# Ledger of designs, part 24: miniprotein binders against q53ft3

Target 1, 195 residues: q53ft3
Amino acid sequence: MFGCLVAGRLVQTAAQQVAEDKFVFDLPDYESINHVVVFMLGTIPFPEGMGGSVYFSYPDSNGMPVWQLLGFVTNGKPSAIFKISGLKSGEGSQHPFGAMNIVRTPSVAQIGISVELLDSMAQQTPVGNAAVSSVDSFTQFTQKMLDNFYNFASSFAVSQAQMTPSPSEMFIPANVVLKWYENFQRRLAQNPLFW

## First folded at step 21 (miniprotein)

Design A54
Fold by OpenDDE base, fold request of step 22:
Structure A54 (fold): chain B 195 residues (1-195), chain A 83 residues (1-83)
Amino acid sequence: as target 1 above (195 residues)
Amino acid sequence: SPIQEEFEKLKEEARELFYEALRLYEKGDREEALELFRKAAELYEKAAELAKKANDPESYKRAIRYALFAQKYAEMIQRELEK
């Protein structure tokens, strides 16, 4: 029903179903993981009015599991990217995963998916910064980055009359930067993944 | 207690049906999956009643949750079959 992907690793398509409504993936060497993708395989959809709450569990300094709600997957949003690298210092949240007798190897974390009513999910608050930007967030970030660069570069703009001779330095015309900016924005708008 | 034993039996049977129903659904056997989800739901409901009689609210809540889940799948499949 679910898949889990970590960059540079083989995709996991066989979650351990620990209960009727609970699925778990093991993540070895979790400290090296920055992002995790959780997705539906498309073989079994959620029933109407249901979705999946995605949790991350890692051992604390005492070896006790710390669970955090990362976000959600639904039929309408069958995949999500989560940043887990910054969560290592976070406080545990309430989770539906009981005392799972998981042979806790200190280096292994878990992704847990709990199938729940959408109404119940709406009452849950994911940990901050875990949800990687939707396409919209990516676009917004990229736009902000572009604007930042343009503003930075333009702040150094001088007229030819204002230039101090520096024969050892290379200069880029401001119009080149502008053209790049406009072209990049156009391409980004057409396809955020044009590269 | 006899009630607890019966509860565990029903719960386990329902679970087996539920898992098999999922497998059948993935295989494309929708009609059979539908039937098993319905049966699972019924067993979970029976289990819930036993838990209630035994004054075990946690088991009751869990059984009800699973009954609902099974019912939701049954409804989903039924709608798919009607298309």
Scores: ipSAE 0.790, ipTM 0.932, lowest interface PAE 0.5, mean pLDDT 88
Fold by OpenDDE base, fold request of step 24:
Formats: C-alpha cells, sequence, structure tokens
Structure A54 (fold): chain B 195 residues (1-195), chain A 83 residues (1-83)
C-alpha cells in the first residue's frame, strides 16, 4: 500500500503492518538522512474520507522512541517529501503508535503511517519545517538550488584569454547557463509544478 | 474472563479476514475481498459489543475503529464493482 524512499537507497515497498490501520518502515542510519519521501503504491487507495498521518520516530538519548507528526498523504496527494534532519532534537508529540516490540538499534529510526479519518487529521498539527511539500517551501528550495548551481558554475568562469588549451574537453559559454537559469525561473514563477 | 477470551478470538478472526481481504484486493479478486471486509466488519462490531460489556473502553474504541475501516473498504470496493 505504501512506499518509502531515501535518496541514495533502495526504495522500500514492504511496510510492516503492525495493525489494520498502521504501517511502519525502518530507516537504518537515520542520522545521515535529510529527506524522506512517503508515497502510495497505487495498489490500494484510501477509502473515501480517509487518509494517512505520517509520523517519524527516533530514539532519544535514553533509547526511548520520540514520535513526531510530519504531515499527511491522501488519495489527492499520494506522495509527500519530509525533511527529518532538523527533527533529531525536540519534544515528542502524541502519536497513535503504541509500544512496538521491534528490536531497535540506536541508529534505526521509523516512519509510521496511521490511516485515519480526514476530519480527525484536520485537527492535527505537524511539526514545523518538516513538510517540504508546500508549494511555498518547494519554490524556496528550488530557488536556493538554482542560486547554488549558478554560484557554483560562475565560480569556474574564465575569460577566453584565461582559458588553458584542453582539446579533449567541451566548454559551454557562461551566458548559456545564465539563459537557462532565467528561463527556469520564469517557468517556476508561472507554475511551480511545471515539471 | 470468558468474555475477554471471546473478544480476543473475534478480534483475531476479524484481523485475519481483514488482511486476507487486502491481499485479495491487490490480487484483483474484488468480489471476494468485498465479502471478507464485510465479514470482518461484522466480527469487529461483535467484538466491540463484548468490550463494552467487559467495561474496556479502549478495546471498544479500537474495535469500532477497525469495523469502520473495514466498512469503508467494503463501500469503496462496492462502488468500484458498480462502474
Amino acid sequence: as target 1 above (195 residues)
Amino acid sequence: SPIQEEFEKLKEEARELFYEALRLYEKGDREEALELFRKAAELYEKAAELAKKANDPESYKRAIRYALFAQKYAEMIQRELEK
């Protein structure tokens, strides 16, 4: 029913179903993870009026699990990106996951999905800065990415007079990169979801 | 207690039906999945009544939640079959 993706790792499509309405993914070496994608596989949709509350759990200094609500997935929004790197410190929130007899190593975190009524989900408040899925957050991230790339590329810019002969290499004029950047920004401004 | 034992029995039977219904749905056996979800819902409702008699509000709430969930799946599948 659900999948979980961390960049640079194999996709997880087999959640542990700990209850009729609860699914869990293990995330080894969670301290190296910045973002996690949670998505529906498309094999089983949510029933009408239901969705999924997505939680993150990590061990505290005492090895006890700390749960935090990240956000939601629904049939209308079947995938979401969450930033978890900044959540390694904080207070736990109320969660629907009881004591799970999972052999926990200190380096393993968990993603929990609780299937709930949409009306109940609307009463829940995710932790701040976890949801990258907002259009505004996505736009900000994309802009930062573009700026980072432009700054990186421009740092290598040289004049024709400064070029060293390298017949085996191909070169792209800096103005081409700038034009691409401007065009991309224009498209992003017109429709943040143009891709 | 006998009531609690019967509750646990019904809960486990309902769970087995629920999980099998999910499997069947993914396999494409929608009619059979529908039937199992309906049966699961009925068993959860019976379990809820037992929990109520046993003065176990947490078990009652959980059983009602699962009954509703099974019913929602049944309704979903029924609508799919009507298309």
Scores: ipSAE 0.789, ipTM 0.932, lowest interface PAE 0.5, mean pLDDT 88
Fold by ESMFold2, fold request of step 22:
Structure A54 (fold): chain B 195 residues (1-195), chain A 83 residues (1-83)
Amino acid sequence: as target 1 above (195 residues)
Amino acid sequence: SPIQEEFEKLKEEARELFYEALRLYEKGDREEALELFRKAAELYEKAAELAKKANDPESYKRAIRYALFAQKYAEMIQRELEK
């Protein structure tokens, strides 16, 4: 029903189903993980009116599980990226996994997915900014790339009075780079996925 | 108690049917999956009635939640089959 992906690792597609409506993935070496992707495999959808609440669990200093709500997946939003690097010292939240006996290795974190009514999910608030908007992260990465390129290119700017003849070289006026940069920024603000 | 023993028997039988229905659905055996989801829902409802008679509200709530979940899958599959 679900998959779980960590950058640099093989995708997990065989969740441990611990109850009819509860699924768990183990995350070994969780201290090194910054982001996880949770997604629907597409083989079994949620029934109408239901979706999945996604939780992150890690053992505290006493080895007891601490669960935090990361966000949601639904038939309409079947994939989500969650940032967990800032959560490994955070406080627990109310969660549906505490009464169940879940098989886990003591030093391993887990991703838990609880299938719930959409109305019930609407009453839940994820911890912090665990959910990473792929559009917002894409926009910020793109903006940094634009700034880097502009700063690099402008560091080579010379005036026409400072140029020496180089007939075999091609030149781009510095103003072209600036116009491109300004236009790209404007378009990015209007539609972050245009490029 | 006899009531608690019956409750656990019904709950485990319903769970096994529910898991098998999911496997059948994934294989594409929708008619069989529908039948098993409906049967699982019936057994969860019977387990819920036993939990109510035993004055066990937490077991009652869980059984009703599982019955609803099974019913929702049965409704989904029924709609697919009517096409």
Scores: ipSAE 0.720, ipTM 0.903, lowest interface PAE 0.9, mean pLDDT 79
Fold by ESMFold2, fold request of step 24:
Structure A54 (fold): chain B 195 residues (1-195), chain A 83 residues (1-83)
Amino acid sequence: as target 1 above (195 residues)
Amino acid sequence: SPIQEEFEKLKEEARELFYEALRLYEKGDREEALELFRKAAELYEKAAELAKKANDPESYKRAIRYALFAQKYAEMIQRELEK
């Protein structure tokens, strides 16, 4: 349902579903991370009238999680960039991840997504400076995300001679991925906010 | 407590149906996914009734929330199928 991207790292596409409406990504070595991108894969949308509240959590001095609301993703805005570098010493607040209030591995933070009614989300206030508003910063993260996706998809490429017959599986030609990549780059260069 | 044991059994059964419905939807089996979301919603509603009888408002609120979530997915899928 969700993906999580940090510059210089392999994209995470398999969130840990910890409840029907709660999803988590682990961020090891989180102290070195400044920004994180949360996005919808497009495989399973939110139902109408629902969306996702995105949280960041890191262990305190006792190893207990400190959760902070970063912002939101929805079917209409399926990706968001969050700055986390300033949050690693902040105070926690109200959050829906009560079942995750257990001792955490040191140096491992978490990104949590809570699926909620849009009306409920409208009453929530993210921590300050979490959302990125700079067009230059957005363009940079979008280009990194594009490169990461292309490299990921390309790592599975095989020649026809290397293929194992699998008639129940669907395949796409590798050049389709390259054409998508090139088209996206052109659109981004023309208008960084085209989406 | 027999009521608490039945609550936990219904909740776990509903959860299993909910997760399987998500897998079916992702696979493209929309009619089966719809059926499982509806059944999960019914089981969450029954679990909520048991939690209310047991005067357990936290479990009641949680079960109602999951019932609504399953219902919302069922409504979404039904609209997709009627198009």
Scores: ipSAE 0.724, ipTM 0.903, lowest interface PAE 0.9, mean pLDDT 81
Fold by ESMFold2, fold request of step 24:
Structure A54 (fold): chain B 195 residues (1-195), chain A 83 residues (1-83)
Amino acid sequence: as target 1 above (195 residues)
Amino acid sequence: SPIQEEFEKLKEEARELFYEALRLYEKGDREEALELFRKAAELYEKAAELAKKANDPESYKRAIRYALFAQKYAEMIQRELEK
């Protein structure tokens, strides 16, 4: 039903089916992996109204699995690329693989796929740094650019007592820049695409 | 207990039918896969009924989820066959 691809490795097409609705791929030497592609083979589609939640699991210091939701695959979006290099020290997320998982060696992680109703999947939130291109990445880029501008502009702030007379120059009170910065942040949090 | 024994029997039988239905569908044997998915759904529903009698809400939820999954595959295949 599913395939799993890591750059420089052979494609895995034989997932271990650990339950009727759960599939697992082993990823040996997971520390060297930056991205994973998960895709539908095209042999068995999801039933209408269902799709797949994709998880990454790595062993903690005790060899116990820590699971993180990466994102989704569906009949309408049957392949996805997930960045996992930033997740190997992350917090676990709520997951459906509980007692059905076994402790793995320190070098082996897993990709898990849970087949679920699309309505249930819509209520789940993937870890924010897993998506290669997402609204969260755009928002973080925008916030970094905003912070960089504010810090740069603020580094040139002078009090009125410190000003060198320059009658041909125009000036903006620092408070105006601060108010704009605060308002922009608020609007960005409400609608990342407002600008 | 007798209820737990019957629950495990139904669940194991349903799982075997479900996996065989997937294999048949993959081979293109859609009519046979449809029948096995329908039977699997029926058995998962019976298992859910037993889990409810046993006051085992987690087993009930799992059996209902598997019944729905099997039924949705049956519905998908039925629509494919009607085309």
Scores: ipSAE 0.730, ipTM 0.906, lowest interface PAE 0.9, mean pLDDT 80
Fold by OpenDDE base, fold request of step 22:
Structure A54 (fold): chain B 195 residues (1-195), chain A 83 residues (1-83)
Amino acid sequence: as target 1 above (195 residues)
Amino acid sequence: SPIQEEFEKLKEEARELFYEALRLYEKGDREEALELFRKAAELYEKAAELAKKANDPESYKRAIRYALFAQKYAEMIQRELEK
C-alpha cells in the first residue's frame, strides 16, 4: 500500500503492517538521512474520508523511541517529502503506535503511517520544520537535489587525455549534464510542478 | 475470563479476514474482498460489544475503529463494483 524512499537508497515497497491501520518502515543509519519520501503505491487507495498520518520515530538519549508527526498523505496527495534531519533534538508528541515490540536498534529509525479519518487528521499539528509543504520548500528541496546530483556527476569528470579505453563502459559528456541541469532549473523556475 | 478469550478469538479472526481482504483486493478479486471486509466488520463489532461488557473502553474503541475501517473498505469496493 505504501512506499518509502531515501535518496541514495533502494526504494522500500514492503511496509510492515503492525495493525489493520498501521504500517511501519525501518530506516537504518537514520542520522545520515535528511529527507524521506512517503508515497502510496497505487494498489490500494484510502477509503473515502480517510488518509494517512505519517510519523517519524527515533531513539532518544535513553534509547526510548520519540515519535513525531511529520505530515499526511491522502488519495489527493499520494506522496510527500519530509525533512527529518532537524528533528533529532525535538520533543516527543502524542502518537498512535503505542509500545510496539519492534526490535529497535539504536541506529534504526522508523516511519509510521497511521490510517485515520480525515477529520481526525485535520486536528493534528505536524512538527513545524518537517513537512516540505510549500511550493517554495519543494523548490528548495529540488534545487538541493539537483545540486547534489550535479556535484556527484561532476566528481567523475575526466578530460579526454585522462580517459582510459573501456569498451564496456558508456560515457556521457560533462556538457550534456550541465545543459540538462540548466534546462531543468529553467523549467523549475517557470513551473515548479512541471513534472 | 471467558469474555476476554472470546474477544481475542473474534479480534484475531477479524484481523485475518481483514488482511486477506486487502490481499484479495490488490489481486483484483473485488467481490471476494468485499465479502471479507463485511465479515471482518461484523466480527469487530461483536468484539466491541464484548469489550464493552468487560468494561474495557480501550479495547472497545479499537474494535470500533477497526469495524469502521473494514466498513469503509467495503463501501469503497461496493462503489467500484457499481461503476
Scores: ipSAE 0.791, ipTM 0.933, lowest interface PAE 0.5, mean pLDDT 87

Design A54
Fold by OpenDDE base, fold request of step 24:
Structure A54 (fold): chain B 195 residues (1-195), chain A 83 residues (1-83)
Amino acid sequence: as target 1 above (195 residues)
Amino acid sequence: SPIQEEFEKLKEEARELFYEALRLYEKGDREEALELFRKAAELYEKAAELAKKANDPESYKRAIRYALFAQKYAEMIQRELEK
């Protein structure tokens, strides 16, 4: 139902469903993360009148989870970018995850999504500066994401002479990835919100 | 208590149905998903009534929330099937 993306990391498309209305992503090495993208996969929409409250959780100095409301995703806004790097000094917010037994490690933060009524969500106030509202910030993040993806993919590139037979695997030519990258950059430059 | 035991049974059964309904929906089995969401909603409602009888407002609230959630999915799927 949900995906989570950190620039330079593989996309996460398998949230842990900890309850009927609660989904969690683990974020290892969270201290190195500046921004997180939370998005709907499109496989399961929210029912009418419902959306998702997106929370960030990190361990405090005592190892206790500190939860903060980042923002929201809805059918009308199926993705959002959140800045989490500056939240470490923030106070904890009320959250719906308190009763959940979530295993925590010191280096792992969590993104939690709570499916709620839109009316209830409207009564909630996200922490300040969590939502990336500027086009420039969005563009920068997207560019970073693209660059990291390209670098990652390119690291696996081999020449025909270097290929080891693997009949069980499918291969995508590197030039296809490059062309996609170039086209995406072009579109992004023309309209950062082209999607 | 017998009421609490029945509540837990209903809650767990409803949860299983709910999760399976989601899986089925993603797989494209919308009619089956619809049926399971409806069943889940009914079980959650029954669980809520038991929680009420047991004077457990937290369990009641949660059960009602899940019932509503299941109902809303059922309604969503029903509308999709009508298109």
Scores: ipSAE 0.791, ipTM 0.932, lowest interface PAE 0.5, mean pLDDT 87
Fold by OpenDDE base, fold request of step 22:
Structure A54 (fold): chain B 195 residues (1-195), chain A 83 residues (1-83)
Amino acid sequence: as target 1 above (195 residues)
Amino acid sequence: SPIQEEFEKLKEEARELFYEALRLYEKGDREEALELFRKAAELYEKAAELAKKANDPESYKRAIRYALFAQKYAEMIQRELEK
């Protein structure tokens, strides 16, 4: 029903269903994770009037789980990106997962999805800045990714006079990268799903 | 207690039906899934009644929640079958 994606890792499509309305993904080495994508697989939709509350759980200094509400997924918004790197200093929130007897290693966090009524979800308050805003979040994430790439690539830019001869190397003019970047941004702004 | 034992029995049976219903739905067996969700809902309702008799509000609340969830899936599938 659900998938979980961390950049640089294999996609997880097999959540552990711990209850009728509860699903859990394990995230090993969670301290290296900045963002998590949670998405519906499309095999089973939410029933009408229901959605999923997405939680993050990490062990505190005492090894006890700290749960925080990240945001939501719904049939209308079947995927979301969450920033989890800054949540370690946050206070725990109320969560529906109870005392899960999960053998926790200190390096493993969890993503929990609770299927709930939309009306109930509306009463919940996610932790600040965890939910990269839906369309805005995807756009913001993509924009940040693009900016990161552009900044990285541009850091290697040199003038022709500064170039060291490397006959075996292929070179891309910085202007090409910039033009690509500008074009991509324009298309993204017009239609975030242009591909 | 006998009431608690019966509650656990009903809860487990309902859960099995619920999980099987999900499996069947994913497989495309919508009519069978529909029937199992309906049965699961009924069993959860019965379990809820037992929890109430046993003065176990947490179990009651959970059973009612699962009954509703099963009912919502049943309704969803019913609508899909009517299209």
Scores: ipSAE 0.787, ipTM 0.932, lowest interface PAE 0.5, mean pLDDT 87
Fold by OpenDDE base, look of step 21:
Structure A54 (fold): chain B 195 residues (1-195), chain A 83 residues (1-83)
Amino acid sequence: as target 1 above (195 residues)
Amino acid sequence: SPIQEEFEKLKEEARELFYEALRLYEKGDREEALELFRKAAELYEKAAELAKKANDPESYKRAIRYALFAQKYAEMIQRELEK
């Protein structure tokens, strides 16, 4: 349902679903992370009237998780960029993930997504300066990424007629997707804003 | 207690249905997903009632939240099927 992207790192598309309405990504070596992108995969939308509250968690001085609200994702805003580098000294709580049995290590932070009613989300106040980009910026990011993939993949497309006699359907070799992904990761590692 | 045991049973059953419903939805099995979400919602509601009887407000709130979530997915899928 959700993906998580850190510049210079592999894209995460497999969130741990710790509850019906809660998803978690692990962020190793979080101290080196400046920004995180959270996005919907598009496989499962939010139901009408619902969205996702995005939280960041780091261990406090006692090793207990401190959760801070970063912002939101919705069907209308399916991706967001958050700055987390300045949040390490902030105040927070264990809610809404505090009751969850989540394995933590000192160097690992977490991104948590809580699916909530939009009305409830409207009453929440994100930590200051966490939200870096507008909805438009993320839309552009997603669109550019998809366009990049599409353009790359389509350049390797072959018709069935080219593969076997008669069919006219177009095919893209499966390895093209892998190549694109590898190239994308490489470029992202070099320049997070390469798009 | 018997009430707590029954609550846990219903909660786990509902959860299994909920997760399976999500899986089915992603596979495109919308009708089946719809049915499971509906069933999950019913079970969560039953669980909520038990929690209420057991004077466990936290469990009650959680069960109600999950019931609502399941219901909203069911409604979403229903609308999709009607298009």
Scores: ipSAE 0.761, ipTM 0.924, lowest interface PAE 0.6, mean pLDDT 85
Fold by ESMFold2, fold request of step 22:
Structure A54 (fold): chain B 195 residues (1-195), chain A 83 residues (1-83)
Amino acid sequence: as target 1 above (195 residues)
Amino acid sequence: SPIQEEFEKLKEEARELFYEALRLYEKGDREEALELFRKAAELYEKAAELAKKANDPESYKRAIRYALFAQKYAEMIQRELEK
């Protein structure tokens, strides 16, 4: 019914269904994750008048789960990008998963999806502005990825005076990487969906 | 208690039907999925009545919620079949 995507990882399409109306994805090594995408596969829609509340869970300093409402997915908004990098020391919120005997590894965070009536979801307030809009969130995610690539690649840059003349080694001038980075940023700002 | 044992049995049976109905719907077997969602809703309603008799309001509320959920899927599928 649902999928979960983290940059640099395989898409998860087989949520653990822990109850008729509760679905969970495990997120190992959660402290390295900044954003998650939650989406409907398109195989099974919500019934009319229902939708999904999306939660993020991580263990606190005592190993106890802390759940935070990220936002929602519905038939009318079937995908959303959530920023979670700022949530890993946040305060827990009211959530519907506490009555379930959910199997949990202490070092693993989880994404939980609770199928609920739309009227009930309308009374809930997500933590922070985790999902402003899918286009704006996608643009911000993409910009962060580009910045990370540029910073990483430039850390290996060597001046021409420092180059080793070895036929088995290949080099890329740093200005080529910078030029590509600047062109990509410009096009992304003009049309976030061009790629 | 005997009433709690019957509650758990009905709940487990309803859950199995609900999950199978979801699988059938995903495969495109709409008519069979509809029948199983309706049966699951019936069993959840029976489980809710047992929870009420056992004075277990949390189990009652949960069973009623699952009955409604199954009913809403049945209604959705019925409308799809009628075009």
Scores: ipSAE 0.732, ipTM 0.906, lowest interface PAE 0.9, mean pLDDT 78
Fold by ESMFold2, fold request of step 22:
Structure A54 (fold): chain B 195 residues (1-195), chain A 83 residues (1-83)
Amino acid sequence: as target 1 above (195 residues)
Amino acid sequence: SPIQEEFEKLKEEARELFYEALRLYEKGDREEALELFRKAAELYEKAAELAKKANDPESYKRAIRYALFAQKYAEMIQRELEK
């Protein structure tokens, strides 16, 4: 039903369903994460009149989960980017996950999605400015994703003299990736909303 | 108590039906998914009545919420089938 993406990591598409209306993604090494993308896979929509409240959870100094509302996803807004870098020492908020026996290690945070009535969601207030709505915040997230992609792809670069023949494989020259990266950065700096 | 035991039995059965209905819907088996969502909603409603009888408002609210959720999916699928 949901996916969770962190820049530089493999996308997660298999949430732990901890209740009929509750879904959880683990975020290991969460201190290195500044943004997450939560999105609907498109395989199962919300029913009419319902949507998803998205929460971030981390263990406090006592090992107890602290949950904070990040924002929402709906059929009309099926993906959202959330900033979590400023939330890792904040106060918890009311949340629907209760005292569930969710398997977690102390170093792992979680993204929780609670399926709720839209009217109920309208009464909820996300913590801080977690939802990415400023052009500057989105631009920074996108730049970090681009940097990560470029560094990853370039780590596989080889010269033509180093290539082993692989006729069943398709290849992309590294220069193509570099040119795309440079072009995208230039356009983003000129107009952060060109996308 | 016997009421609590029946409540847990109904919840477990309803949950299994609900999860299977989601899997069937994803596969495109909409008529079967609709039937299972309706059965799950019925069982959640019965569980809610037992929780009310047992004076357990937390369990009552949870069961009613699940019944509504299953009903909403059934309504969605029924509209899809009528198209």
Scores: ipSAE 0.714, ipTM 0.898, lowest interface PAE 0.9, mean pLDDT 79
Fold by ESMFold2, look of step 21:
Structure A54 (fold): chain B 195 residues (1-195), chain A 83 residues (1-83)
Amino acid sequence: as target 1 above (195 residues)
Amino acid sequence: SPIQEEFEKLKEEARELFYEALRLYEKGDREEALELFRKAAELYEKAAELAKKANDPESYKRAIRYALFAQKYAEMIQRELEK
């Protein structure tokens, strides 16, 4: 239903569903993370009138989890970029995850998504400075995601002479990936919001 | 105690149906998903009645919320099938 992406890391597409309306992603080595992207995979939409409240929780070895509201995703806004570096010293606030028993590991933070009625979400106030509001930050995040994909795909490049015969396996020519990468960069420079 | 035990049984049955309905929807089996969402909503409503009888407002609120969630998915799928 949801995906979670950090620049320089593989995308997570298999959230832990901890309740009918609650989903969690682990973020190991969270202290090195500045931004996170939360998005809908497109396989299962929210029903009409519902959306997702997105929370961040860092590890707390003193026994009480601290969850902070970052913002929202909806069918009309199915992805969002959140800055989490400033939240490592946050106070904590009211949240829907408080009673859930989720395994906590040192240095592992979590992203939580709670499916709620849109009217209920309108009553919630995200913590300050979490949502990315500038085109500069959006462009920076997008470029890093683009570079991550290109570098990953390029690391698997082999010549035709090096290929193992696999008649049931599909292949993509490396120059197609390069052309896509170059085209995406050009379009991003022309209009950072084209995608 | 007996009411709470039955509540937990209905809740877990409804949850299993809800998760299976999501899986079926993702696979494209929309009529089967619709039927399971409707059954899950029915079981959550029964669980809510038990929570009300037990004077347990927290469990009542959760069961009603899950019933509504399942019903909204059923309504979405019904509209998709009528197109």
Scores: ipSAE 0.688, ipTM 0.891, lowest interface PAE 1.0, mean pLDDT 79

